# Designs tried in a protein design chat: VHH binders against S-protein homolog 13 (SPH13). Part 2

Target 1, 133 residues: S-protein homolog 13 (SPH13), of Arabidopsis thaliana (Mouse-ear cress) (q5xv33)
Amino acid sequence: GRLELKNEISGVASVRKAKLAVRCWSNEDDLGWNMLKPKQSRIWKFTTMNMWPFQKTEFRCQFRSGFGTTNEDVVTVFSVKDGFRKQCGVGGDECFWVAKRDGFYLRRIVKDGGGDSRKKYVDVLKSKWVWKW

## First folded at step 1 (VHH)

Design a12 (framework vhh_nb_b201)
Fold by ESMFold2-Fast, scan of step 1:
Structure a12 (fold): chain B 133 residues (1-133), chain A 122 residues (1-122)
Amino acid sequence: as target 1 above (133 residues)
Amino acid sequence: QVQLQESGGGLVQAGGSLRLSCAASGRTFDEYAMGWYRQAPGKEREFVATISWGGSTYYADSVKGRFTISRDNAKNTVYLQMNSLKPEDTAVYYCAADSTYFEYLPDEYDYWGQGTQVTVSS
């Protein structure tokens, strides 16, 4: 599997305020706290396990603002459970997430009918920030 | 704040190995994700590897399988083990610290060392 988190926060008073800290973990790994600077992506690659009961891969993330405020929501960002993968890219192996000014979005790739190689995507809001930038 | 001091750079032949060390002092080392970046002459600074304070690692595709990042929290030190070195790995290598606790003056929480030169000859 592949998990990508991109910071697209914009329109804030200063670049320093647009930093986002994220901690992601599974039942096997704690990826620790990682800083996402404006326009920065972080990518984690992992082996997908789908064996009941203890080897079902699921990642959750917790967020902190540039001011150290922790978001209330813990967000599931990758899971082999309950059809979660249907909303992720290419066969469900790649989940792409985007942080924006108002919250955290899953970026769903949708095929463009235009016949060029351009893919379109739709960002789906999954968690609102408890803070203002 | 965190102060970073790199060591372990030098001259090595292609296919050889080097281990870089980065000693951190100052504010709490265990709160920081630590990383290595490199810069070749005339190029921008490039990401190499990072390790979270919990020990999880991520690598640039260009070094994956050849380089290993690790940390010793008791010694406030981060290491980069570089194997199967190529001439294209020639660069100044910089240690960096990204704070997860940046409530006061967030733009001053990114710390860089002075860099250590790695030269790989063919």
Scores: ipSAE 0.000, ipTM 0.131, lowest interface PAE 14.3, mean pLDDT 75

Design a13 (framework vhh_nb_b201)
Fold by ESMFold2-Fast, scan of step 1:
Structure a13 (fold): chain B 133 residues (1-133), chain A 119 residues (1-119)
Amino acid sequence: as target 1 above (133 residues)
Amino acid sequence: QVQLQESGGGLVQAGGSLRLSCAASGFTFSNYEMGWYRQAPGKEREFVATIYSGGSTYYADSVKGRFTISRDNAKNTVYLQMNSLKPEDTAVYYCATWEDYSGYFYDYWGQGTQVTVSS
């Protein structure tokens, strides 16, 4: 599996407001806090597990920016459960998230209605920033 | 503890210049981004300028070309050179720094220094 978080925050008065802090974890691993400046990405690669007796693979994150935190505090960013990864790329093995000025987006795959086999991507707003400091 | 102390404010006529200073202590100054903000009477606090640990700068559109931010890491001081001052620049000017670690954003502010620009 692959998880990518990209900071695309722009159109703000200062670079401090454009910084993104993210902490992601699973039951087996805490990926720690990562600071992303504008245009930076962080990528994690991992083995997915979805069969007994192993725990199902799921990553959750907290996000903080110069605008505050996300309104839900904790966001599921990758999961093999409940069809979550159908909204992600490469057969559900790659989830791509993008932080923007107005909130936090999942880059979702949508099958193109056109004549070739190419996939189209759309960004879906999943959480807005709320000021807590 | 992080401490920030501004100085250099005062009364100046339109078209004049002022140089603000901010003396910092309690942290490794050279590793931190430093900024200037201002607050006019009855208005929200607004961004003015920032300088990164590496020396790169970023300015609000309203002050670009007129104000210059700089730092002296040996003196733990950040400066704001204000030229071609306008009455609309009248405000209390605040020095600020922030600590982004372990996912927390800690804001540190000085007490402010008053700048009054007469027409």
Scores: ipSAE 0.005, ipTM 0.185, lowest interface PAE 11.3, mean pLDDT 78

Design a14 (framework vhh_nb_b201)
Fold by ESMFold2-Fast, scan of step 1:
Structure a14 (fold): chain B 133 residues (1-133), chain A 124 residues (1-124)
Amino acid sequence: as target 1 above (133 residues)
Amino acid sequence: QVQLQESGGGLVQAGGSLRLSCAASGSTFSDYDMGWYRQAPGKEREFVATISSGGSTYYADSVKGRFTISRDNAKNTVYLQMNSLKPEDTAVYYCAAEIYSYGDWTYLDEYDYWGQGTQVTVSS
């Protein structure tokens, strides 16, 4: 599996305001706090498990603004449960998330209909920030 | 505590180049994110470029492709290489240091160290 979080926050006056801190964890691993500067991505690669005796693979993240304010929402960013990863790429093995000025978005694959169609992407807002930049 | 001292400013013709230096005094330079800001007369201070402790860089759109930020941790110095200078680049350039805290950002908005500034004048 692959999890990517990219900071696309723009339209703020200083680098400090545009920074986003993210902590992600699973039942087995705590990936710790990671600072995302504008345009920076963090990528985690992992083995997905969905059978006994191992825990089902699931990652959740919590966010803090560059000012130190913690977002109330804890966001599930990868899960083998309940068809969550069907909205992700590469057969559900790659989930791509984007942070924008107003919140946190999942970049979903959308199939075009008919002809020599190409796959499209749409960013879906999943969590709004509780802070102002 | 970090003290920052800029140098390398001066007068240059449009299309010319300058290299600014910012020397930091303190034993923790490598832990700091370093940046350059500028302030033109009658305007607010604006962001120019930053470089992280790990070497990642980010630039304002107005200088991207013309300016390059770099650092030398052995010399406790950050540099701004300015190429293809324009009259609009005329400003006092300030060096800034931010404490990079991996797990605690509660005080991030209070942690800014600034130099005294160095004047850059680009004549048409």
Scores: ipSAE 0.000, ipTM 0.147, lowest interface PAE 14.3, mean pLDDT 76

Design a15 (framework vhh_nb_b201)
Fold by ESMFold2-Fast, scan of step 1:
Structure a15 (fold): chain B 133 residues (1-133), chain A 119 residues (1-119)
Amino acid sequence: as target 1 above (133 residues)
Amino acid sequence: QVQLQESGGGLVQAGGSLRLSCAASGFTFSSYAMGWYRQAPGKEREFVATITYGGSTYYADSVKGRFTISRDNAKNTVYLQMNSLKPEDTAVYYCARDEYWSDYGMDYWGQGTQVTVSS
């Protein structure tokens, strides 16, 4: 499997506001704290497990930006569980996430129907930034 | 819902010992750094100790060699063992979850537990 996180936060005067801090983990791996500058990506590759009696592979992350954190404290960013896998590309084996000024997006591949053979990406807003009071 | 609950505070004589506990719930405890802070009357809240998810520990200079932070991931609990207590250790002690091991600081705090050290 493959997880990519990209910081596309732009249009801000403060360098601190444009940075994205992220920590991701699974039941087996802690990927540690990472600071992403504007336009930087972080990519993790891993072996997926999806067979009883072993636990299914799932990664979760926390995010902090100059606009706050995601609305939920922890975001599932990769899972082999039914219902999540279909949201990602390459048969669910590759999940691509993008942080923007207004929130956190899942980048999905879209197949054109009916005459255009090109594949396009669409970004789906999954969580808005919120400040903790 | 994230909750942190401190216990183990009390009154102790100078030179004595106390062990504080912090029970955590509502998040994957083993995936977060945990810390202890304290606030004496009329003073700002100050750092005491932290333990990372990997078990590395860091201490304020004022408590090095006297205090020990530890964690039990099976019990979702972080501990602060306080030895050789001094009157200047008198404060409300707060358990905190560290969302970022950086300049953003702690994201959740417990209600605090009072420690009073008499001479």
Scores: ipSAE 0.000, ipTM 0.094, lowest interface PAE 17.6, mean pLDDT 77

Design a16 (framework vhh_nb_b201)
Fold by ESMFold2-Fast, scan of step 1:
Structure a16 (fold): chain B 133 residues (1-133), chain A 121 residues (1-121)
Amino acid sequence: as target 1 above (133 residues)
Amino acid sequence: QVQLQESGGGLVQAGGSLRLSCAASGFTFSDYAMGWYRQAPGKEREFVATIDWGGSTYYADSVKGRFTISRDNAKNTVYLQMNSLKPEDTAVYYCAAVEGSYYEFDSYDYWGQGTQVTVSS
């Protein structure tokens, strides 16, 4: 499976303010805190497990501003549970997330997009930041 | 302060057309996703269409091919062009706004007062 988190924060006064720290974990791995600079992505590749008695693959993330304020929400960013993957690309194996000025968005594929290649996705807000930039 | 004002509702015969407008003020319109929702008597509010700040659109299955959402950033206005109207489209139509991209029903930050659309057989 593939998880990508991209920092697309814009409309802020400085690059320092636009930095975002992210920590993601599963039941098996803690990926630690990673700093995302503007326009930077972090990509994690992993084996997807979805069979008893094996654990079902699930990743969750927590966020901090570049100045250390922690967002209250913990966001599920990948899961084989409950149809979560239906909103992700490549048969559900690739979830693409973007951070923007106001919050954290899942980049969802649009099946009925408007007939030209510019309208292939919609970004869905999943968590608002508790901080201002 | 933020305001959303819908207009263009009314009574129309089945098969007819209607264009709804939503005039926005009090925020940087071009940074916001705009949506239309509707609520028929005795039913829950349901999603109709959305257009994000980048121009990407998404429609409910019940209105695909009949309704078109568009925006005019110079006029701070979002539109819903409704064609081939059916009695089942009768509802109060609400304009909604949220900073960024497309949102699910309860995620919109600002809502208008609604405009009544009645489609007669």
Scores: ipSAE 0.000, ipTM 0.111, lowest interface PAE 17.0, mean pLDDT 77

Design a17 (framework vhh_nb_b201)
Fold by ESMFold2-Fast, scan of step 1:
Structure a17 (fold): chain B 133 residues (1-133), chain A 122 residues (1-122)
Amino acid sequence: as target 1 above (133 residues)
Amino acid sequence: QVQLQESGGGLVQAGGSLRLSCAASGFTFEDYAMGWYRQAPGKEREFVATISSGGSTYYADSVKGRFTISRDNAKNTVYLQMNSLKPEDTAVYYCASDYTEWFGELSYFDYWGQGTQVTVSS
């Protein structure tokens, strides 16, 4: 599996405000706090487990602004559960997330030829920030 | 242990001045950008001013021309000189540190002071 988090926060007074700290974990691994500067991505690669009734691979993340404010929401960013998999690429094995000024978005690849051949993705807001930039 | 300790807050009349100090310990102060932030009652925390490790400064529009941020690397201290104070400057003022090429641990740069109260009466 593959998890990518990109900081696309823009339109703020300084790069200091646009920094985002993220901590992600699963039931088995804590990936620690990672600093994302504007335009920076962090990528984690891992082996997925999907054997019911045993433990399934799932990652959750918590966020902090550059000013130390912690977001209340803990966001599920990767899961092998069917209801989550359909939102990610490559059969649910690759999830791409982007942070923007107002919140945290899942980037979904659109494969339909529904009249706009240039449109390859849509960003879906999943969590709003509690802080203001 | 990383510690930031603010001082210099208090009560002042509109049009007056205050100088805030933030004494830092437990890290290589000279390598860090330092900043001041404030939070007024019932409002979100807002940016006030920052100074880079190299001495470049940046200010919020609301304080530009009235406030001056400076640092003394020999004393591991950052200052905020506040002139022409207005009642709307009333807030708790926080000192924060920020490492420009830091990776790994959040506690390395996001350490906040406990804050110092500034009250401007009219």
Scores: ipSAE 0.000, ipTM 0.108, lowest interface PAE 14.5, mean pLDDT 76

Design a18 (framework vhh_nb_b201)
Fold by ESMFold2-Fast, scan of step 1:
Order: sequence, then structure tokens, then C-alpha cells
Structure a18 (fold): chain B 133 residues (1-133), chain A 125 residues (1-125)
Amino acid sequence: as target 1 above (133 residues)
Amino acid sequence: QVQLQESGGGLVQAGGSLRLSCAASGRTFSDYYMGWYRQAPGKEREFVATITSGGSTYYADSVKGRFTISRDNAKNTVYLQMNSLKPEDTAVYYCATYEYVDTSGSVTYIEYTYWGQGTQVTVSS
């Protein structure tokens, strides 16, 4: 599996405010705190597990603004549970997330039909920030 | 179609060792994650260990430090080396693998999990 988190925060009062710290974890892995500058991405690759009743792959993340304030929402960013991967689009083993000024977006992968192999993305707002930039 | 066949189970005394093997057929083995699960009488099936296509390994807390999972892609086989066996390790051990298929042009996907028949491990006191 593949998890990408990109910082696209813009239109804020200072460079410090545009920085985003993200921590993601699963039952097996703590990916630690990662500071994302504007336009920067972090990518993690991992084995996808869907072995009922045990070892279902699920990653959750928490966020901090450039001021060090933690968003109160913990967001599920990858899961084999409940068809979550369908939201990430065609491919089912990749989830691409984008942080913007107003919140956290799923960048859904969409393929054109009719034999076109190009990938296209649609951003869907999934969580609004509780802090003000 | 994927077929999994376990072997290497048997009766062993506490403190002893066993090596389980799981032979896979039907598809390219090296692309699959492989795992071991076990089920004791009257209990649900529990995770034991997994190995990724890239060779990373993960273990249940109850077996960490005693069991080692490994794979041989040339032989399409995954192994579970079990050391310092305890009566609590008595169970039927199952080999498993996971696959998903992308449904091109659709948002849906299909998931497959394949299980072997199991091999009995009995650890006497």
C-alpha cells in the first residue's frame, strides 16, 4: 500500500503558519512527527493486510499547525475496513491526502473510461481544521 | 487461483522446536504477502506472523523472540521457525495470503484472502 500526504496550505499570514506537522500511526507502526513545508509531500509504502479477524491495515493521523497547536480531529487516512479504500479511487491500494487552508482533503484517483490509462484527481474535503490560520 | 499447503506440524515436547512450511501454487509467489495464523480448540483464529513481499516481518506479542517467519521466493515457500515451544502454542497452524484486484474504470475493488488447510502442532508438557 501507499499513503501520500501533501501540504498545499497557502494564503496564510506567515511562513510559520503555512507549515504543517503530521503524525501517522497504525497498530504496527508509528511513523513519527513529520514537518511539511508548503508544497512538500511525505510518502509511506507498506504491506496491506486484510486478514479477518486480525491484522487489518489502518493508518490514522493527527496534525499540528505552525504554531504547535494540535487539531482535535484524528483522521483515518488508510484502511482496509468498511470499503474505505474505495474512497481513494481506482487502484484501491493508494490514498493521497492534501492539506489546504480550510482543511484536509482526499485527493481521489479517477481514471477516464474507454481505454484511457491516464489518472486524474478530484479533491474532496473530509475534515475541516478546528484552528484558525 | 492460489493454493496453499502447510507441512511440518507434529508432536513436540515443551522447549522444543518445529519448522512449518507453506508451499504456494497457482500464481507468482513473490508479489504476495504471506502470513501464519493459529487456532486452538474452542478459540478463534489468531494472528501469529506475517512477511511482506519486500521481506519485512511482523509478529504477535505472544511469539515475538521465539518464532521467525521467512520466505524463499525461488521455492514459492514461506516458513515459520518455532523455538522454545510452550503448551500454549498447541493449535492448528494456517498459512494465508492476501490479494486485491483493481476494477479498472470503477471505484470498486475485489479482495481475496486464501487459506491453507492447516497443520496440527501439539506441544506436550
Scores: ipSAE 0.000, ipTM 0.139, lowest interface PAE 16.6, mean pLDDT 75

Design a20 (framework vhh_nb_b201)
Fold by ESMFold2-Fast, scan of step 1:
Structure a20 (fold): chain B 133 residues (1-133), chain A 120 residues (1-120)
Amino acid sequence: as target 1 above (133 residues)
Amino acid sequence: QVQLQESGGGLVQAGGSLRLSCAASGSIFDYYAMGWYRQAPGKEREFVATISSGGSTYYADSVKGRFTISRDNAKNTVYLQMNSLKPEDTAVYYCTAEFDYGSSWYEDYWGQGTQVTVSS
């Protein structure tokens, strides 16, 4: 599996406000707090577990604004449970997330771009920020 | 609570360099994003640079390529290396700390400031 988080926050009052801190974790790992500057992506690659008796692979993230306000919402960003991966688009083993000014979006692949065809995406708002930038 | 103590300010000629230091008290320094702001006479306070608890850096456009922020977690200290200084860099420089792990209940902390004066 592959998880990517990209910061596309723009149009904010100061350079400091455009930064986003993110903490992601699974039952196996706490990936700690990571700073995402504008246009920066963080990528994590991992082995997916989806069979008893092993814990099913699931990653959740929590966010913190440039001024240190923490969003109470914990967002599931990758899971092998209950068909979650299907909403990430064709292929289902990669989930791409994008932070924008108003919230956190799943970047769903709607066409894989085989041959000369370009990949096509739809950004779906999944969580609104509690703060304003 | 975090207390911040800046040092390293002074008078320097244009084109010169200064290194600012900020020593933070407290056992949880490793969990703080550390940064620098500055305020020139008669101007609003402006952002300069920040470094996360994980080491990621972010700079104001006005200082990119000239200033470098770094941290030493063993010494609970953050540094700002300022090169190619210009008269417009003249300001009081403030060290900041923002809790970078966990709750929104922690406030940003500010030092008392250190004066940097760049002569033409």
Scores: ipSAE 0.000, ipTM 0.097, lowest interface PAE 19.0, mean pLDDT 76

Design c01 (framework vhh_7pa5_2)
Fold by ESMFold2-Fast, scan of step 1:
Structure c01 (fold): chain B 133 residues (1-133), chain A 122 residues (1-122)
Amino acid sequence: as target 1 above (133 residues)
Amino acid sequence: QVQLVESGGGMVQPGGSLRLSCAASGFTFSDYYMSWVRRAPGKGPEWVSTISSSGSTISYADSVKGRFTISRDNAKNTLYLQMNSLKPEDTALYYCAKDYEWGSYYDSFDYWGQGTQVTVSS
């Protein structure tokens, strides 16, 4: 599997204030705190587990703004459970998330780009920030 | 002006316990993640533990998991670190910090106190 988080926050007073800190973890792995400057992405690749008797792969994240304020809601960003990863697009093994000024968006793959076409995405707002940039 | 005043350090024998406190002022304590960071003699800073603004999300360095407990009291603007089963390698100056975590993806800390010394020896 593949998880990408990109910071597309814009329209704020300074680049410093547009920074986003994100910590993601699973039951097996803590990916630590990651600071994303505007336009930066962080990508993780991992092996998915989705069969008895093994634990099912699931990643959750929490966020902090450049102002030091935190979003206390924990967001599920990748899961093999309950069809979650199907929301990420046709491939089912890639989830692409984008942080914007108003919240955290799932960048859903709507067209695989196979053959003569590029991959096409649609951004869906999944979580609003509790802070203002 | 942000101020963080650490206390509760001291000398203990291996296997002993200490409770550290950090009194915060000059900012809205309940809005910020808070961390404990330590510096052992001759070494760089090591992140120890972080707690979210509400206390709902907590994380620990692998070296202290199962032995240390971080907590906070937002009504009293105070951060705590309960340290059990102390080892000689826990000997360090302990700081509380807001806004940043060392050794992750941050490059600075907001330290406003001098820290509190913890010494574990027989």
Scores: ipSAE 0.000, ipTM 0.127, lowest interface PAE 15.6, mean pLDDT 75

Design c02 (framework vhh_7pa5_2)
Fold by ESMFold2-Fast, scan of step 1:
Structure c02 (fold): chain B 133 residues (1-133), chain A 120 residues (1-120)
Amino acid sequence: as target 1 above (133 residues)
Amino acid sequence: QVQLVESGGGMVQPGGSLRLSCAASGFTFDDYAMSWVRRAPGKGPEWVSTISWSGGSTSYADSVKGRFTISRDNAKNTLYLQMNSLKPEDTALYYCARDLYESSGYYDYWGQGTQVTVSS
């Protein structure tokens, strides 16, 4: 599997304030705190476990603002459980997430109704920030 | 105006103790992680310890683990560093720093520093 987090925060008076810290972890790995500067992406690749008796793969993330405030929501960003992967690309193995000014979004790739060869996407809000930039 | 003012430094003999304080003003203190960073003469800055905005988590450099304790009083907007079993190698100027992210190493405001000298 593949997890990508991109910081697209904009419209902030100070670019310094648009920085976002993120910690992601699974049942096997703690990926630690990572700073995402505006326009920066972080990508993690991993092997998915989805067979008994092994624990199924699931990643969750927590966020902190440029003011040090921690977002209380813990967001599931990848899971082989309960059909979660149906909302992700490449047969469910690639989940793409985007941080924006108001919150954290799952980016789903969809085709244009006109058959455009260029990929179109729709961003689905999953968690609002408890802070303002 | 953001201000960080350190105090509590001084001279102490090896094995002694000191408690440093950092008085913060001009911002909401409990919204920020805080760190202690030291600088010995002729050397670069060395991170010493970090405490989360709530005080619920702390971390320490290997050189000070078991000897130093970081704490904060959010009602008083004050950060502390209790230093026990001091060694000559702990001699440095100690800075209070505002950390935008816990352990990120990104400090946007620093105090003036307080001198700690450990000598016999």
Scores: ipSAE 0.000, ipTM 0.116, lowest interface PAE 15.9, mean pLDDT 78

Design c03 (framework vhh_7pa5_2)
Fold by ESMFold2-Fast, scan of step 1:
Structure c03 (fold): chain B 133 residues (1-133), chain A 122 residues (1-122)
Amino acid sequence: as target 1 above (133 residues)
Amino acid sequence: QVQLVESGGGMVQPGGSLRLSCAASGFTFSSYWMSWVRRAPGKGPEWVSTISGSGGSTSYADSVKGRFTISRDNAKNTLYLQMNSLKPEDTALYYCAKEDYYDFWSGYEDYWGQGTQVTVSS
């Protein structure tokens, strides 16, 4: 599988305001805090596990931006459980998330090149940025 | 868009007092915890004080406890720091910050505004 988190926050004068702090983890791995500058991505590639007796692959993250956090503090960003990855698009092995000024989006893959070396995407708003105490 | 503007710094002698202000705009001020953070010459940032959105809870760094008082006026969207019994060690650039802007590993790049300079010299 493949998980990508990209910072596309733009239209701000302050570099501090355009940064995105991300912490992601699974049951087995803590990927640690990562600071994403505008236009930067973090990509994790992994073997998906969806069979007993092994733990099913699932990644969750926390996000901190200059515009706040996600509506839910902890967001599931990849899971083999309950058809979660079907929302990520064709093939179901990739989930692509994008932070923008107005919120946090899933970049759903709707066409995967099919021999022409192009992918087509639709960005779906999943959470507006909210301020928290 | 969030804007924080610090003011009220200056030069003062040891034992003197200053009152810092932070004018906030672009967010619901009364809903958020606010902090004062300082950076002394040649040193990293140091947390000074925090106040809850309602003003009902406050906390202070040991270095300033009993000398500094944090307060807020939610009707004016303004944060204050009353500094009494100032010491040369209090010489620093003072920033106001929302708690949700704290950078867990560096702290520095997430401080807002230009800060206000406090110099305590004999």
Scores: ipSAE 0.000, ipTM 0.082, lowest interface PAE 16.6, mean pLDDT 78

Design c04 (framework vhh_7pa5_2)
Fold by ESMFold2-Fast, scan of step 1:
Structure c04 (fold): chain B 133 residues (1-133), chain A 122 residues (1-122)
Amino acid sequence: as target 1 above (133 residues)
Amino acid sequence: QVQLVESGGGMVQPGGSLRLSCAASGFTFSDYAMSWVRRAPGKGPEWVSTISSSGGSTSYADSVKGRFTISRDNAKNTLYLQMNSLKPEDTALYYCATDYDILTGYYEFDYWGQGTQVTVSS
């Protein structure tokens, strides 16, 4: 499986305010805090487990923005449970998330033709920012 | 392990004065600009003042300009806010802040200590 988190925060007064800190973890692994500058992505690749007796693969994240906000609830960003993967990229093994000024979006990439220039992107708001202060 | 501890708040009548302190540890205090931020009940955070790392430059919100003075003592790792001519509108919890912490410093106001309460009432 593949998890991508991209910082697309814009419309803020400074580069500092457009920074994103993200921490993601699973049942077995803590990916630690990662800093994303505007337009940066982080990509994690992992083996997907969905077979008894192994624990099902699931990643959750906490986010912090440079403009004073965090996520309202811990965000599930990848899971093999309950058909979560059906809303991710083609094939369901790749989830692409985007942080924007108003919250966190799941980016669904849809090929609408033979070439990359013909791809459609649909961003679905999944979690809103809340103020820490 | 950046730590900021605010103190010096209290109750005062309109026109009174208070001096707030912020004790900093866990980083090289003298290398970073420092700010005061306040939050009044039912309102969002309001930036109050900033001082440069050397203390040679200061800036203030329009609401406090001419009444408040920010200063620092780099030898003591301490930030100060001298507040004169206090108004009821200055009633708030006051915090000191820095963007030093790479893990949490994406917020300009992410150093969420206890703060120090300032109440201006008759």
Scores: ipSAE 0.005, ipTM 0.100, lowest interface PAE 10.9, mean pLDDT 76

Design c05 (framework vhh_7pa5_2)
Fold by ESMFold2-Fast, scan of step 1:
Structure c05 (fold): chain B 133 residues (1-133), chain A 123 residues (1-123)
Amino acid sequence: as target 1 above (133 residues)
Amino acid sequence: QVQLVESGGGMVQPGGSLRLSCAASGFTFSSYEMSWVRRAPGKGPEWVSTISGSGDSTSYADSVKGRFTISRDNAKNTLYLQMNSLKPEDTALYYCAKDSYYEGSGSYWFDYWGQGTQVTVSS
């Protein structure tokens, strides 16, 4: 499987405020804190386990913005459970997340256009920012 | 801490029936999905069936669908597998397995298996 997280934060007063700190983890592995500059992506590749009831691959993330916000709840960003992968585009083995000024989006490949556009994407807002209190 | 004890296996002829039981302890039984998994001689483990914590949802492997029924008694902390119309291909060691519990930051997967109970279907 493949997990990509891209920082597309814009519309802030400085590049420092547009930075994103991300920590992702599974039950077996803590991927640590990663600092993403504007337009940077972090990609993790991993072997998926979906052997009911033995093991299921699942990653969750916490995010912190340079402008003082965090995610409202811990966000599940990849899971083989309960059809989660159906929302991760064609084939379900690759989940692509995008952080923007107003929150976190799942980026889905809807269709290869073939004509005027080779690819079509839809960004679906999944988690809004909340201010750190 | 977590303990799962399977029982009810044995030897039967093709077409026979058996009921397996799994006695669970060391965790809040009703909060977890429970599963049956089997391992046939010379093969890897095969998932057989899963039941939700409440017992409202069940799922089955295609190889056993319509022949096996999973159920649970949360008051007795016991999981069951009713096996009907048994075939030689059902010969395996059958394990009871526990799924993870989610509590906000909790784990999503770690499975505990018991010692297993042997089912042999032969002439």
Scores: ipSAE 0.000, ipTM 0.102, lowest interface PAE 19.0, mean pLDDT 74

